# Ledger of designs, part 387: VH-VL binders against o27280

Target 1, 266 residues: o27280
Amino acid sequence: MDSMNVPEVLEIKRIVEESESVKTFIFSWDFRREVRPGQFVMVWDFRDEKPMSVSLIDPVRSEIGISIRRVGEFTDRVHGLSEGDLLGIRGPYGRGFELMGRDILLVGGGIGMAPLAALADEATARGMRVDALVAARTADELLFLDRLEAAGVNISTCTDDGSCGFKGFAHERLLTLEENHDMAAVCGPEPMMFQVMRILDERDVPAQLSLERYMKCAVGICGQCCLDDTGFRVCAEGPVFWSQELSRVREFGRYRRDPAGRRVPW

## First folded at step 15 (VH-VL)

Design za45 (framework fv_libevitug)
Fold by ESMFold2-Fast, scan of step 15:
Structure za45 (fold): chain C 266 residues (1-266), chain A 123 residues (1-123), chain B 110 residues (1-110)
Amino acid sequence: as target 1 above (266 residues)
Amino acid sequence: QVQLQQSGPGLVKPSQTLSLTCAISGDSVSSDSAAWNWIRQSPSRGLEWLGRTYYTSKWYNEYAVSVKSRITINPDTSKNQFSLQLNSVTPEDTAVYYCAREYPRDYYGMDVWGQGTLVTVSS
Amino acid sequence: QSVLTQPPSASGTPGQRVTISCSGSSSNIGSYYVYWYQQLPGTAPKLLIYGNDRRPSGVPDRFSGSKSGTSASLAITGLQAEDEADYYCQSYDNSLSAYVFGGGTKLTVL
């Protein structure tokens, strides 16, 4: 345990409203410290601490961004904050995405586009061709389209209700896309990721998937989240896993576990 | 187009103060994105970072613990330069001294270096 | 005495691949970016790699960096006579509050 495990109190430099339910909080960052797309930080509001994926990595402006969706009391309180207010940030933690080849497919659902937006910036900066399939329930929940377009990403959209792009689920849209890719990165609801993974496996496209299953990293203790069969802990070995690692996990895409460890269907 | 030009005496007696200047052209010493470093190199100790100065809303100076009690790095916006003062020198301070820029600061490393100044500390 | 450990020498023949290692700890390479510099005799160091694996404009593709855990490496493919130089890694160390360098590796092209 070194200084990376102690929360640093940072000032909110800028807030970007991504949608009615999502905001990105931007902080100055000392880029001598490494941070990679796919990693997360613990965000502390001086009452509770929650893991949040890094959604912006900007060494030119010396900024990181953390995108947060309103889903409960903690996130409601954080959404009530203003520029100049303080939050504790600890980390980064977890495995980042690995980039290889010349072209990458990103498949994101809802807030799962947050870590993929950071990855899109990195892939584009490395000269890769980036195709993104952005999925949401409705058009208003599609995230980061302007940012992806500004980065030169080739964008496809789908919504469950048909309000933007293809009407249907991400995997149904993916089946209509014939392009082969050197790799893929996927983040979103677990059932979506499972269906997308199956299609990418059939196409022999190596994929990395980011799981939203997290737990607080208590001092020296981390064991609340674990995958069946493999024993992987999301905060220690994830949140990014290769599709080959997830193909052995029987619960992936079928059920989750509550805080007591009981199976709960999706 | 950015150039760093060093000047200062090449011989200093033990216990005296070593003083070097780095003149900047093609950039501003108060550039918000830059940091201005002093680094030295000796055969016995290799490359050693001594410290840096940079401006955001105010000036910041950071020094290596090993020299912190003896070192001052001072920016001069009117002359567009920064200097190094190292007090109470000993023969172990004999080295080639370099100034160098980080731009942008932190992430991008030392992209422009001065020509180097050999400083010999002997009686 | 260097905080970061490099082999003192490396060698290769033209066209060969050569790698130079740089080992540190959690207080430096394990948490902070790694940089690589090339130094020809009588000259200042020249930045080759920043941000673990990024090249400044003008640095050939045959130079590449990588990092895993507390170690980093510089790879040179298609080795050329002009690559004969000293190579230094650099990171930041939070315990020392300082940029730290490796001891340097003298690369000889045979």
Scores: ipSAE 0.746, ipTM 0.879, lowest interface PAE 0.8, mean pLDDT 88

Design za46 (framework fv_libevitug)
Fold by ESMFold2-Fast, scan of step 15:
Parts: structure tokens; sequence; C-alpha cells
Structure za46 (fold): chain C 266 residues (1-266), chain A 123 residues (1-123), chain B 110 residues (1-110)
């Protein structure tokens, strides 16, 4: 009997360079095994293991993709790999997004567009109308625009510096967009998600938000995955939560914890 | 349109080898997205998957553990068909045998089925 | 016996909603997609649902699938006389390295 907690060594089939700092690594996948947008896998380079969201789910090609931003030693090593090289993959883990209704708004910031790109593919395959608000610091950091366009997604962009689309933050751009959606999905920096959630809540749009903060414990047993006042474990109950669940969490959007467990403001 | 046409004997004696073929029209047995399955159905065991064959850069065969020691599934690209051989048959192997396609394989299920062949194992 | 458990029979009258359950474990439905097949008397099974809840082209929207944990269900709304058939669920089981089927449910339209 195989186990999700044992890594499988898979060959990198293809690498897509999404930006100067982001690559998508594509692997063959046995689609008898369920994988859903919003889930993550543990990526093992035979030295260290890190959680990464699934960004491509393609049953026709029998492929999954994992998008990785270069942010440290592990990700620098992985970015140095080539097609044909091997990585260990364990999972998938976590709750995936749920789809309901006829139309969905996606709001993604930076690498947070990765799980939302997989969700966009599923939503369009189910015949839903998809609007995406793609946010980044600069135009060069906007991710997956070509892929979303190819999927028939209605795209709005914003950049902090105004180098592409609306000049400003995601929540500021959201205030200028149509408010009639059956649901929303949000992934990005936690302060951005908090502001977006408040606007969607005011509009009575049910939203799912993906919290990627503490996903090192694939089995959900580490205390680092806990949210402050509800006892939610991100890797066990998450990483995807409904906005009404998060509205009761005091630390969401307000503070995080350092390695010693101390509160650190955003 | 894709069609699967089965052929083979309907009566096999105990200890002999059961041999069935499934001829494919409208698709290629070496189609890189397809998988080609054998399934049987009996009143006592219901539907039972026996195995499949499929081609990517090479041929792969997968068999159910219950029959793995007695079963061979062989593709034939020149005749555009695949066959089932089941060795050392017993009356427990009496069933309706179906061939079926997965396309695309894995996720999309068994979308096209052959007509079925009743095989009786009796002396 | 069957690895996946279905009720042996179900019944309804025309226009009703009927639900057929399929129960498994973590080695099958808990980790793998679920499929549903309809078998009319004297015919091969026909694919009704794949990927837990997706319909092939040509399957009426009266048929829908769902999955939660280690269980799945097939729902038939607006039941019609021609829906009288045997229904089978299918998944994959990693401990058996095999596709596995439920025992089947005979649906009678009264």
Amino acid sequence: as target 1 above (266 residues)
Amino acid sequence: QVQLQQSGPGLVKPSQTLSLTCAISGDSVSSDSAAWNWIRQSPSRGLEWLGRTYYTSKWYNEYAVSVKSRITINPDTSKNQFSLQLNSVTPEDTAVYYCAREYPRDYYGMDVWGQGTLVTVSS
Amino acid sequence: QSVLTQPPSASGTPGQRVTISCSGSSSNIGSYYVYWYQQLPGTAPKLLIYGNDRRPSGVPDRFSGSKSGTSASLAITGLQAEDEADYYCQSYDNSLSSYVFGGGTKLTVL
C-alpha cells in the first residue's frame, strides 16, 4: 500500500520560466489519484523539504505543475535544476478550493496566483465565468497572464508602482470592479487578503482564502500551523478557509509569529 | 466514432488458456492518451478489472493482483487490436468479458466498451 | 466481496430524486477519483460520471455525482422509466493496485 507521506522521485518533464524569480516545474502525474486546486505538495531536493502549491493540473496531458519563487537556499538550488533532473514529491495535502455558482472572482498577489491559476483552469472547464484580479509590486512580477488569457479569463491587473494596469493595491482596484459574483477565491500576502476579504464580506460574496504561512508539517501535527484563537491548523484544516471561518481569527491580517512563537505585526 | 469489437471462443475447458481479442476502429492501439482495459462480470464477483495496456514512449502493462500470475494483455499495432490471455482457467473464471478504452487515460474513466463475450469454463 | 459498498437495490417513482451511495476507505475513494456507470439489461456498462462529479458529453444533467471523504453518491433527479438499470461505482485501490467496483445497485422505477 503506498502512502502520501512517502516521497515519490519524479523526473522534471518541463520547466516554464514565469518571471525572473518564478519557475513552474512540470511532472507526469497519475490522475487516478485525486489532486485539487488549492492543495500543496512537499518538494524534496534530497537535502531539504518545502511545501509548494500545485499551480497546474492537466489531466489531458497527465501533468501537474509546481510554481516556485526564488527566496532562499532551497529554492535557489531547485531553480538551478534542468529538465530530466529528479525531485521528490510527497502529497497532495490540504483542503482544495470548492466551486459553486456560475461566476467566480479570483484575486491573486504575486506567487499567490499560482494556486488560483489551477483553479481558473478548473472553473473554466466547468463552464463558469472567471474574472481575475492579478496584483504585484511591478509589471515584471505579474504572473500567469498568458495562461489566464488562453483559458478565457477576464483579466484586470494592478501594480503598486503603476507599471501595468491600475496603480495601487488589489483592494483599491477591487473597489472599482463589478461586485456581482457567486463566489471568490483569494491568495497572496496576508495583509492584502485581509483587505480583500473585508470588501467581499461587505458585498456578501462568499470567499475562500488560501493561507500558505505554516505548511512545513504535511501531517498537521506541528504547533506552527495553528491560528491564534480558533485552533485551526493550516496544513490540517487548510490551507483554504472560508472567509466566515477567518473572520473569527484575531491574528489574520494583524500579526504573525516568529520562530520563537512571538507575535510580529505585519 | 470509436468502436471495440470482441472475438474469441465462448467455451473453454478447465486448465486451458482463455484467449480473447479486441479489435479497435476509429482510434489507434498506440494512441498516447488512451489505455486499453479488460474487465469481466459474473453474478458472484460483479465487475472485476483485470488489467490494461497503454503506450507512451514504450508499452506498459498493469494487472490486478488477483489474476497477475495467470494473465497477459498484448497490444498488436499491426492489427490495431489487443488481446487477453488467461492461463489455467477454472469454473470461477466463467464471466462476461469486456474490453474498454480510457481516453484520456486515468482521469476520464472507461468511455467506450466492447459488446462483451460470455465465456463459460466447463468440461 | 466488493471492495466498494453499494446498497443492492434502490427504487423511486417517475419525477422523484433517487440517491445511490458508494462507501470505501482511505486506500480507494479517500485518495482516488470516483466514476459511475449505468448498465441496461443485456448491454455493456456506460460511463455516466467521471472525476467525482463530471459528466461526459451526452449524459443528461439529471445525473450528478459527489464525493466526501471516503464516500461518494450518484443522484438522479426527475427519475424516468428508462433510468431503470444497474448502477456501479468505481475507483482505484492502492493496496490492491487495481481499479475496484462497487457491487452494483439495481434501480427499479415503480
Scores: ipSAE 0.729, ipTM 0.863, lowest interface PAE 1.0, mean pLDDT 88

Design za47 (framework fv_libevitug)
Fold by ESMFold2-Fast, scan of step 15:
Structure za47 (fold): chain C 266 residues (1-266), chain A 123 residues (1-123), chain B 110 residues (1-110)
Amino acid sequence: as target 1 above (266 residues)
Amino acid sequence: QVQLQQSGPGLVKPSQTLSLTCAISGDSVSSDSAAWNWIRQSPSRGLEWLGRTYYTSKWYNEYAVSVKSRITINPDTSKNQFSLQLNSVTPEDTAVYYCAREYPRDYYGMDVWGQGTLVTVSS
Amino acid sequence: QSVLTQPPSASGTPGQRVTISCSGSSSNIGSYYVYWYQQLPGTAPKLLIYGNDRRPSGVPDRFSGSKSGTSASLAITGLQAEDEADYYCQSYDNSLSHYVFGGGTKLTVL
């Protein structure tokens, strides 16, 4: 039976409070089934289903983790759950990150650090040098610093308000970092990712970017793949795209579409 | 340091029960992270996974569809071993039989194998 | 016979790169990790690759695995005479709910 197309009901084994608004829900997982950093699952609370990135992949403990930010009714209900409660998990879905070369730069904003934390674990396990630029509005919203430090990652931080590390935005901090990398992986708010992509492109660093709005395309729900480019559409499965694929998309970093196909500014 | 030592008959008559044992040293058959497998190999069918047993809070057994009606894999914690029983054997069951460990279970594959036992099913 | 398809034979000369394919479907390789085993004459199989592309301690880095879609590949660079062996891929099959092996590839070093 193909468990990827039908939700499997799993018991919440452990919950880690990452911040006031973010929790990681940890489940036992059958690691005969492939899970790659950058992939997501559909989380079902027996009422609604939402896509969530996989943030922990631990075959030694037979655990996956799913990090969820509290932003609305569904996530409020899920945050109210306890160890021993049940959730439906369907997946994993989507393209995972591809690793190449000897060193990688991770640039994460807010909850965008979730898929990058899983990627950092894999990259370090493969012997790569990992540098992470972790960005948030405030120090209390910086995520996964303890996990990254434990993995041996070289960490730079920035906060909009200057409460931790560099005061400013991720792309402003990136301009002050001189180390060259064989590749980069970027996940966070789309305007941040667009600015970071531009800098990496100027430096000839190939980058992969994870776009939450394209997660539904990977499971066959394509309302979010309508692009405003007259001659160009990216209807391939996401959420991970190479920077060269995104450089020709007029909407990337500028506006999005609602379920009715209308432009909505970021 | 983990070793798997196989024992059992080399010749079994059709319709009889094949019985093989795999003795474990350097690990415990009830190790929470391990799984204990039986695999066979024949020129006609190649490598065939037959089943596995493993312990978490209780014992679990998984069996290949092709043998499920005839096969039993039994752990024995007192002797630190696990056995294979295959009922109603036919000449098609002629094969080299291996026991093997997964550790940790699932992701890491079969890292330690027994020496193999050639079993011939003939009248 | 086999759920996973491998070429029955492959060959190369010392120093050459050889590649052994393993083809499956969405019910196995497309969704589940792939493993590779080497079997020298008269011995039990030895794990070469797990998790699609990971090497156990002690396996030389000239052995590598890869996976794309429903197919997997084992590559051997700098082929050596002692690499002459049978090679088997393994995955899990969702429709059968159990592990499956490829038919095996006999590698001859010329």
Scores: ipSAE 0.757, ipTM 0.885, lowest interface PAE 0.8, mean pLDDT 88

Design za48 (framework fv_libevitug)
Fold by ESMFold2-Fast, scan of step 15:
Structure za48 (fold): chain C 266 residues (1-266), chain A 123 residues (1-123), chain B 110 residues (1-110)
Amino acid sequence: as target 1 above (266 residues)
Amino acid sequence: QVQLQQSGPGLVKPSQTLSLTCAISGDSVSSDSAAWNWIRQSPSRGLEWLGRTYYTSKWYNEYAVSVKSRITINPDTSKNQFSLQLNSVTPEDTAVYYCAREYPRDYYGMDVWGQGTLVTVSS
Amino acid sequence: QSVLTQPPSASGTPGQRVTISCSGSSSNIGSYYVYWYQQLPGTAPKLLIYGNDRRPSGVPDRFSGSKSGTSASLAITGLQAEDEADYYCQSYDNSLSEYVFGGGTKLTVL
């Protein structure tokens, strides 16, 4: 049976505590099925179903990992589970990242490092040179540093409070990093991604950005299938977009919409 | 180095059971990262996957629909080998039979193959 | 009949680029990884490409794989006489719940 349309009930093989608010849930996976960094799955706790990015793709151990931040009732329930417990997994869905060139830059904020950690593993396995800028509010919220280091990634950090690495925002730190990259991949809070995209565009570095908020559109559950001012379909084309596509969208990085469709500041 | 060595008769009469063995060196048949396959090749059908066996917490067997009613693939941990039994053979079962490993299972494909055994089902 | 379709033959001269196609459907190549095998006369198949576009250790970089939608392709650059062989694609088919192979392509080096 095709896992894209039918949930499989899988046993939680291992749980990794990434921080006080983030856990990675690891499952055995049939790697005859294609899974790419930047794709997501629907996680079902037998009450509610939510989209979660794939954060580990390990064909050697036959494992996938799904990183979940505790932000509400669903994620709080899932965080209460233990190894051996069951979850429904449906997918993968969405457009994954594309790798090109030899030298790549990853820029991740908070949980946005999750899909980028999977991409880092693939890029290093392909012999690419990987630089990662890992950003968070505090040192305790920096994610995947040990995993990135184990993969041979060149890591730079920044925290808003200065508790680890550069004191400041991701785009401020990026201005101090070298410009020699063939591509970049960016995932994190939308205002951060907008500022990072502008810098990469000025440096003529093609970038891919993952818009987590549109993951539901890719599975046909959509309140925002089209980005304003462009008319293209997120449910067919997201969650990963090239910076060239996003530069045409007035909404990106400036405002979001509430359930009534009204503009809300970030 | 991992090597697969095949043995078994090259001539089988119609209606009898075809029995082949694949002996493994350099790896364990119970390696939980591996899967052990039987594949055949004939001019009329090309390459045809017959089935596989593999171990995680227990043994699993998967068989191609076309042979499922007649086929058994059996691991033997004591001899570090796995076998193929195909019942009620017909001339259409005439083929070169290969054993092959996947390692790691699923993603990496069939990385090591036995040398093949030509099996002729006589009329 | 083969579930995946390949051209029965391909040819080239030394130094040229040759491509071999493999066509499937959404139940196989569209959702599952593609593999390529090389078979020299009288020998077992040898794994050439796995995971759509990855090479095992020891396979020269002049062999490459690609996949788009329900089709895959094997490219051989700098064609050499020893590349004369049969080439097979393989994937998994969800509707059959089994591995499936292409019919094979006989590559002749002229």
Scores: ipSAE 0.722, ipTM 0.868, lowest interface PAE 0.9, mean pLDDT 88

Design za49 (framework fv_libevitug)
Fold by ESMFold2-Fast, scan of step 15:
Structure za49 (fold): chain C 266 residues (1-266), chain A 123 residues (1-123), chain B 110 residues (1-110)
Amino acid sequence: as target 1 above (266 residues)
Amino acid sequence: QVQLQQSGPGLVKPSQTLSLTCAISGDSVSSDSAAWNWIRQSPSRGLEWLGRTYYTSKWYNEYAVSVKSRITINPDTSKNQFSLQLNSVTPEDTAVYYCAREYPRDYYGMDVWGQGTLVTVSS
Amino acid sequence: QSVLTQPPSASGTPGQRVTISCSGSSSNIGSYYVYWYQQLPGTAPKLLIYGNDRRPSGVPDRFSGSKSGTSASLAITGLQAEDEADYYCQSYDNSLSYYVFGGGTKLTVL
């Protein structure tokens, strides 16, 4: 696919300050080309290239948005850019979320709300009832609450420090929610997603989870993700996986890889 | 509410220029969110997209490679219409010609169509 | 020599489910939205499905679209006599840099 594999140099049309550490970069997009919530693009600053989830899909305005958290040298440079500056964008890549049923629960932690915000827009446009559990360490780190409210989403918030909504972790708040859903979508820190998945599994709610660490597998020549302790291959096309796929991966929620490739507890 | 009304000759001799016009009511040819297309349909080739014109900050024209050297699509804001000119026609250009709108552009597909004009290229 | 392949004909009886396929490649359906049009005899095509699976206002919910890989499908449930028409799929092809249509499927309601 020529256009998917060659970066397009796009002008930053608008920048939205989502929080002290998160910005959404808005670009004009050719909506003949399919883009779905849960997919990602490769963002190129003409020095380094990084995968970033699509957080806004607006075919009426012909815009996509890419939300980026400041976490290192690449993201520091991108955060220093202004409207009118250029970035290379290629994609979209990866498997997006699938919608089914009438009711969906979204569970997002921190920047994990970015792909879920795009999914909320799509689910609402399709007439689904959307409940969102938005989790962060503090109130200032809760993301996309205004967008979710504008979309008609039923919002619950949860902060570790209790500065907004329920005081505690996402999975603790989820245990107090008694409403069942036809499906769920989850994105955030892997330990949070593991705990949420366990609760949803016990409730027989099918869930899709988005794993940032598998985004490169969807683009790479090898086309394969990690091998777990049981010899089971994780799906070649991330970042979105069904909970039944992840239930057999020993490393999910328990271990990560350091820069040397060693297994390290979360 | 939006309607497209086509006009132009039904018979054209080989080597001449085919000229068709599509008049727009209920929308503006310079509407920022729209694109204005020409499409033809023949028994031998089926439906063929020929090209489109649209306005953002300026006018853009895009044409199918098969006709690019012979085709011009031209908006007329004063008359709220757009036209098709196809030069050096051959019998292979015999088809029913349609104008059509995309709104919103790129995503929505061809949501409103003109009535169609049968053009026969014959000596 | 259409870029998108449709069966030339399909048929069904009132009340049945009928599906019409549209097959392409990675340069079109694999990466771009699919549209479906209905053409009644003697009329211009009418937009039936956009964005793979979305219906314009006024299109009955009996019509639905789907897409998987490089193929798309139009499904008609509760088939009615008025559904007898030609059906065309459309996508964009990035190798050709323009819109492409399927060859069309003539649906007969028996």
Scores: ipSAE 0.557, ipTM 0.785, lowest interface PAE 2.0, mean pLDDT 87

Design za5 (framework fv_libevitug)
Fold by ESMFold2-Fast, scan of step 15:
Structure za5 (fold): chain C 266 residues (1-266), chain A 123 residues (1-123), chain B 110 residues (1-110)
Amino acid sequence: as target 1 above (266 residues)
Amino acid sequence: QVQLQQSGPGLVKPSQTLSLTCAISGDSVSSDSAAWNWIRQSPSRGLEWLGRTYYTSKWYNEYAVSVKSRITINPDTSKNQFSLQLNSVTPEDTAVYYCAREYPRDYLGMDVWGQGTLVTVSS
Amino acid sequence: QSVLTQPPSASGTPGQRVTISCSGSSSNIGSYYVYWYQQLPGTAPKLLIYGNDRRPSGVPDRFSGSKSGTSASLAITGLQAEDEADYYCQSYDNSLSGYVFGGGTKLTVL
């Protein structure tokens, strides 16, 4: 684990504009170092540091990608950067996805498709059949469709407003899809993940879910990362969890924590 | 299908230069997805990585600290091969020498190997 | 002594499970991928496992790799006579800025 807790200053090699609000920043990466889909890195702009999921793992080009949605001061500053500019990167951190069987279902909502896009690349490289359900509020918020298609993924889409694919929510679309998968991986808004998890549990499909809100806790910078009903520390065991662990957590999909650590309904 | 074919003398006298060549078929020595390695194997030291060469925007060479002062690895794009030169050899350089590909670079490890060349250093 | 430590020998009977360990430190296995190679007598090493736990095309699923902390292991289930070979682990070492191999394990099928 040499140097993992000290940021390396890396040059932005390439920037891909995924949508009006999402960019993927690409860096050279020493692939002798471990990096797995589902893991995250801390991105440092020399003022603030924020956790970001690894969204591209490209060993042929020796590159990793980090997809960032513009939502606040930090991400606004990072979105203003250009190719050739520098960022600090440390990690990777957290538990990555495990792959098993021959068939995998990916269910992603919005930016939650970022870690799942990296997983899709690994699953296809292992010879697995990959089906992806990509969900968003509107068509312009669907992410990584061209990349998933290039990887050979079988894609289904849904939007809340019906602007692309099925009109409705991810769990409603899932009910219309075939049931035969050896495993699933899910990432997106927590209420969506809760509904999807319940359907997969009823189908006896083991699922892994990525809890993006707990990535800060994995590096010790968040004070509220324990789940009440489980007795385990999310920051020590996350951000990826098996569905059997989350199905017993009272607050999963129902409550969140505010900055003071208080329970707040979704 | 990728193959590596080694050639070079099997006997070298102490203080002379050991020279081996690895010819590549089914891939390009200048492919930016591959790196080209030399490894040796002896009973006393086991498997020992010597160095590698690879191309991105320019050529890079990386060498093991133990041989860095004596070793040169050279690509030849016109012949699609790469070579090893090891200067000032001693009997301790007696080993089976292998060339090997990393593909993709830094990810799969040594996925294709040459047949090996036994080099004996003796007077 | 090699940088990565393997037992010098291992043995089993046909049909048995055999495990070969590889121990390192934070400067190598703790931070970097582990690879495994099989070497049959008189041949070059053959890549058996890459990326800690992945198999190249053509490697039987009887072979599996795992890694925990600074140690890795190779497991062979349903041991066969043709598995008799030398097995080597490999990683990268940050402090040496180079690739490192284990000392090798000679597997005998009894």
Scores: ipSAE 0.543, ipTM 0.781, lowest interface PAE 2.3, mean pLDDT 88

Design za50 (framework fv_libevitug)
Fold by ESMFold2-Fast, scan of step 15:
Structure za50 (fold): chain C 266 residues (1-266), chain A 123 residues (1-123), chain B 110 residues (1-110)
Amino acid sequence: as target 1 above (266 residues)
Amino acid sequence: QVQLQQSGPGLVKPSQTLSLTCAISGDSVSSDSAAWNWIRQSPSRGLEWLGRTYYTSKWYNEYAVSVKSRITINPDTSKNQFSLQLNSVTPEDTAVYYCAREYPRDYYGMDVWGQGTLVTVSS
Amino acid sequence: QSVLTQPPSASGTPGQRVTISCSGSSSNIGSYYVYWYQQLPGTAPKLLIYGNDRRPSGVPDRFSGSKSGTSASLAITGLQAEDEADYYCQSYDNSLSGEVFGGGTKLTVL
């Protein structure tokens, strides 16, 4: 039996308000069961089920955290819950990040910092030097800065409006940063990730990118997560891919798929 | 430093109860981050996990299916130790028995082991 | 018998890379962390790798673990004479509701 296919009803142990639109829900977890940065779980509110990235992995406290941005009816209902309330959790699913070398660059946009915050904790626990570029539209939408600072991460910020750090987009800020990293991990809007990937490829930095697109089918049956050129299913074979895998995908950075599976421009 | 010291008889007759004790120093048996395991090793079956005990808000015991009907693992907070009782032993239970800690429980594996006790089941 | 499959023996010469495999199924390695233990003659097993690929303090960096699908691997680079030992993988199995070990691999340094 695949233990990941049966939802567990878990009590919300703690809620952290990350911003006006983002909360992290923390649950007790049995750490015999594997969970890695870059993986996701299906969150069930007893009406609807949605995929959410794991943003905190704390084996010492026996806790996982799931960060959720308020964007629609499901997330509005979940944001209305309190400590002690119940949610269904199944998973984890997907391929997580791989770590290599001594130095890592993290590039996160908006809620894309959630899986990267978990990765930062793992990388620092392994003794790696971690540099993070945290990007958002405004200062109020920059996420996990206190967590990253507490972990010993070297932080750079950028905002579209210039309200914190560099004024501009993540790829523009990246051009002004140190070039020497053994690897990178990138998560955020697909157009941002495409631009960042191009720069990292020119610098010969191997990068992993997380695609959190339309993962409605956790077991890969529906094909909604399929990448056009390669046939890779994001929920079964991702969501984390090496940049060399994505550089051969014509859809990456140009097109996405809607809930019906149709190609739609970004 | 955490240390585990094992004690108990090295010879047990068939049908009797095997009893071993693991004394803990440097940690508490009721530490809610730890779990306390019994493992045995024999030439015929290799390493076998037998079970564990641990405390959160209450005590939990988990046992391997192969021994579940015959095994009891008991913590003793007053003596800071935990014990193994294995009933109705047969020659097949002849093995070196180890106690071991997981800390933190689950994720980190068995980080500290006792010295081992050879138990021979023979008439 | 062992639930996880390891080769019964492996060998190498000093300075070489040696790899020891551990094969399981979706009920164990496919869903749960893998651990590796080193056992020197006459001693208790010693934790060598936890969480698939992490080393406890005091374990040399020439030891590394990896996991892919339902299989795991222990790699030893720069093989030393003192690495001659038995190596065991371990994981949890949800169908058995318990911890399971591999059969062990005897590593000989030639």
Scores: ipSAE 0.390, ipTM 0.728, lowest interface PAE 3.3, mean pLDDT 87

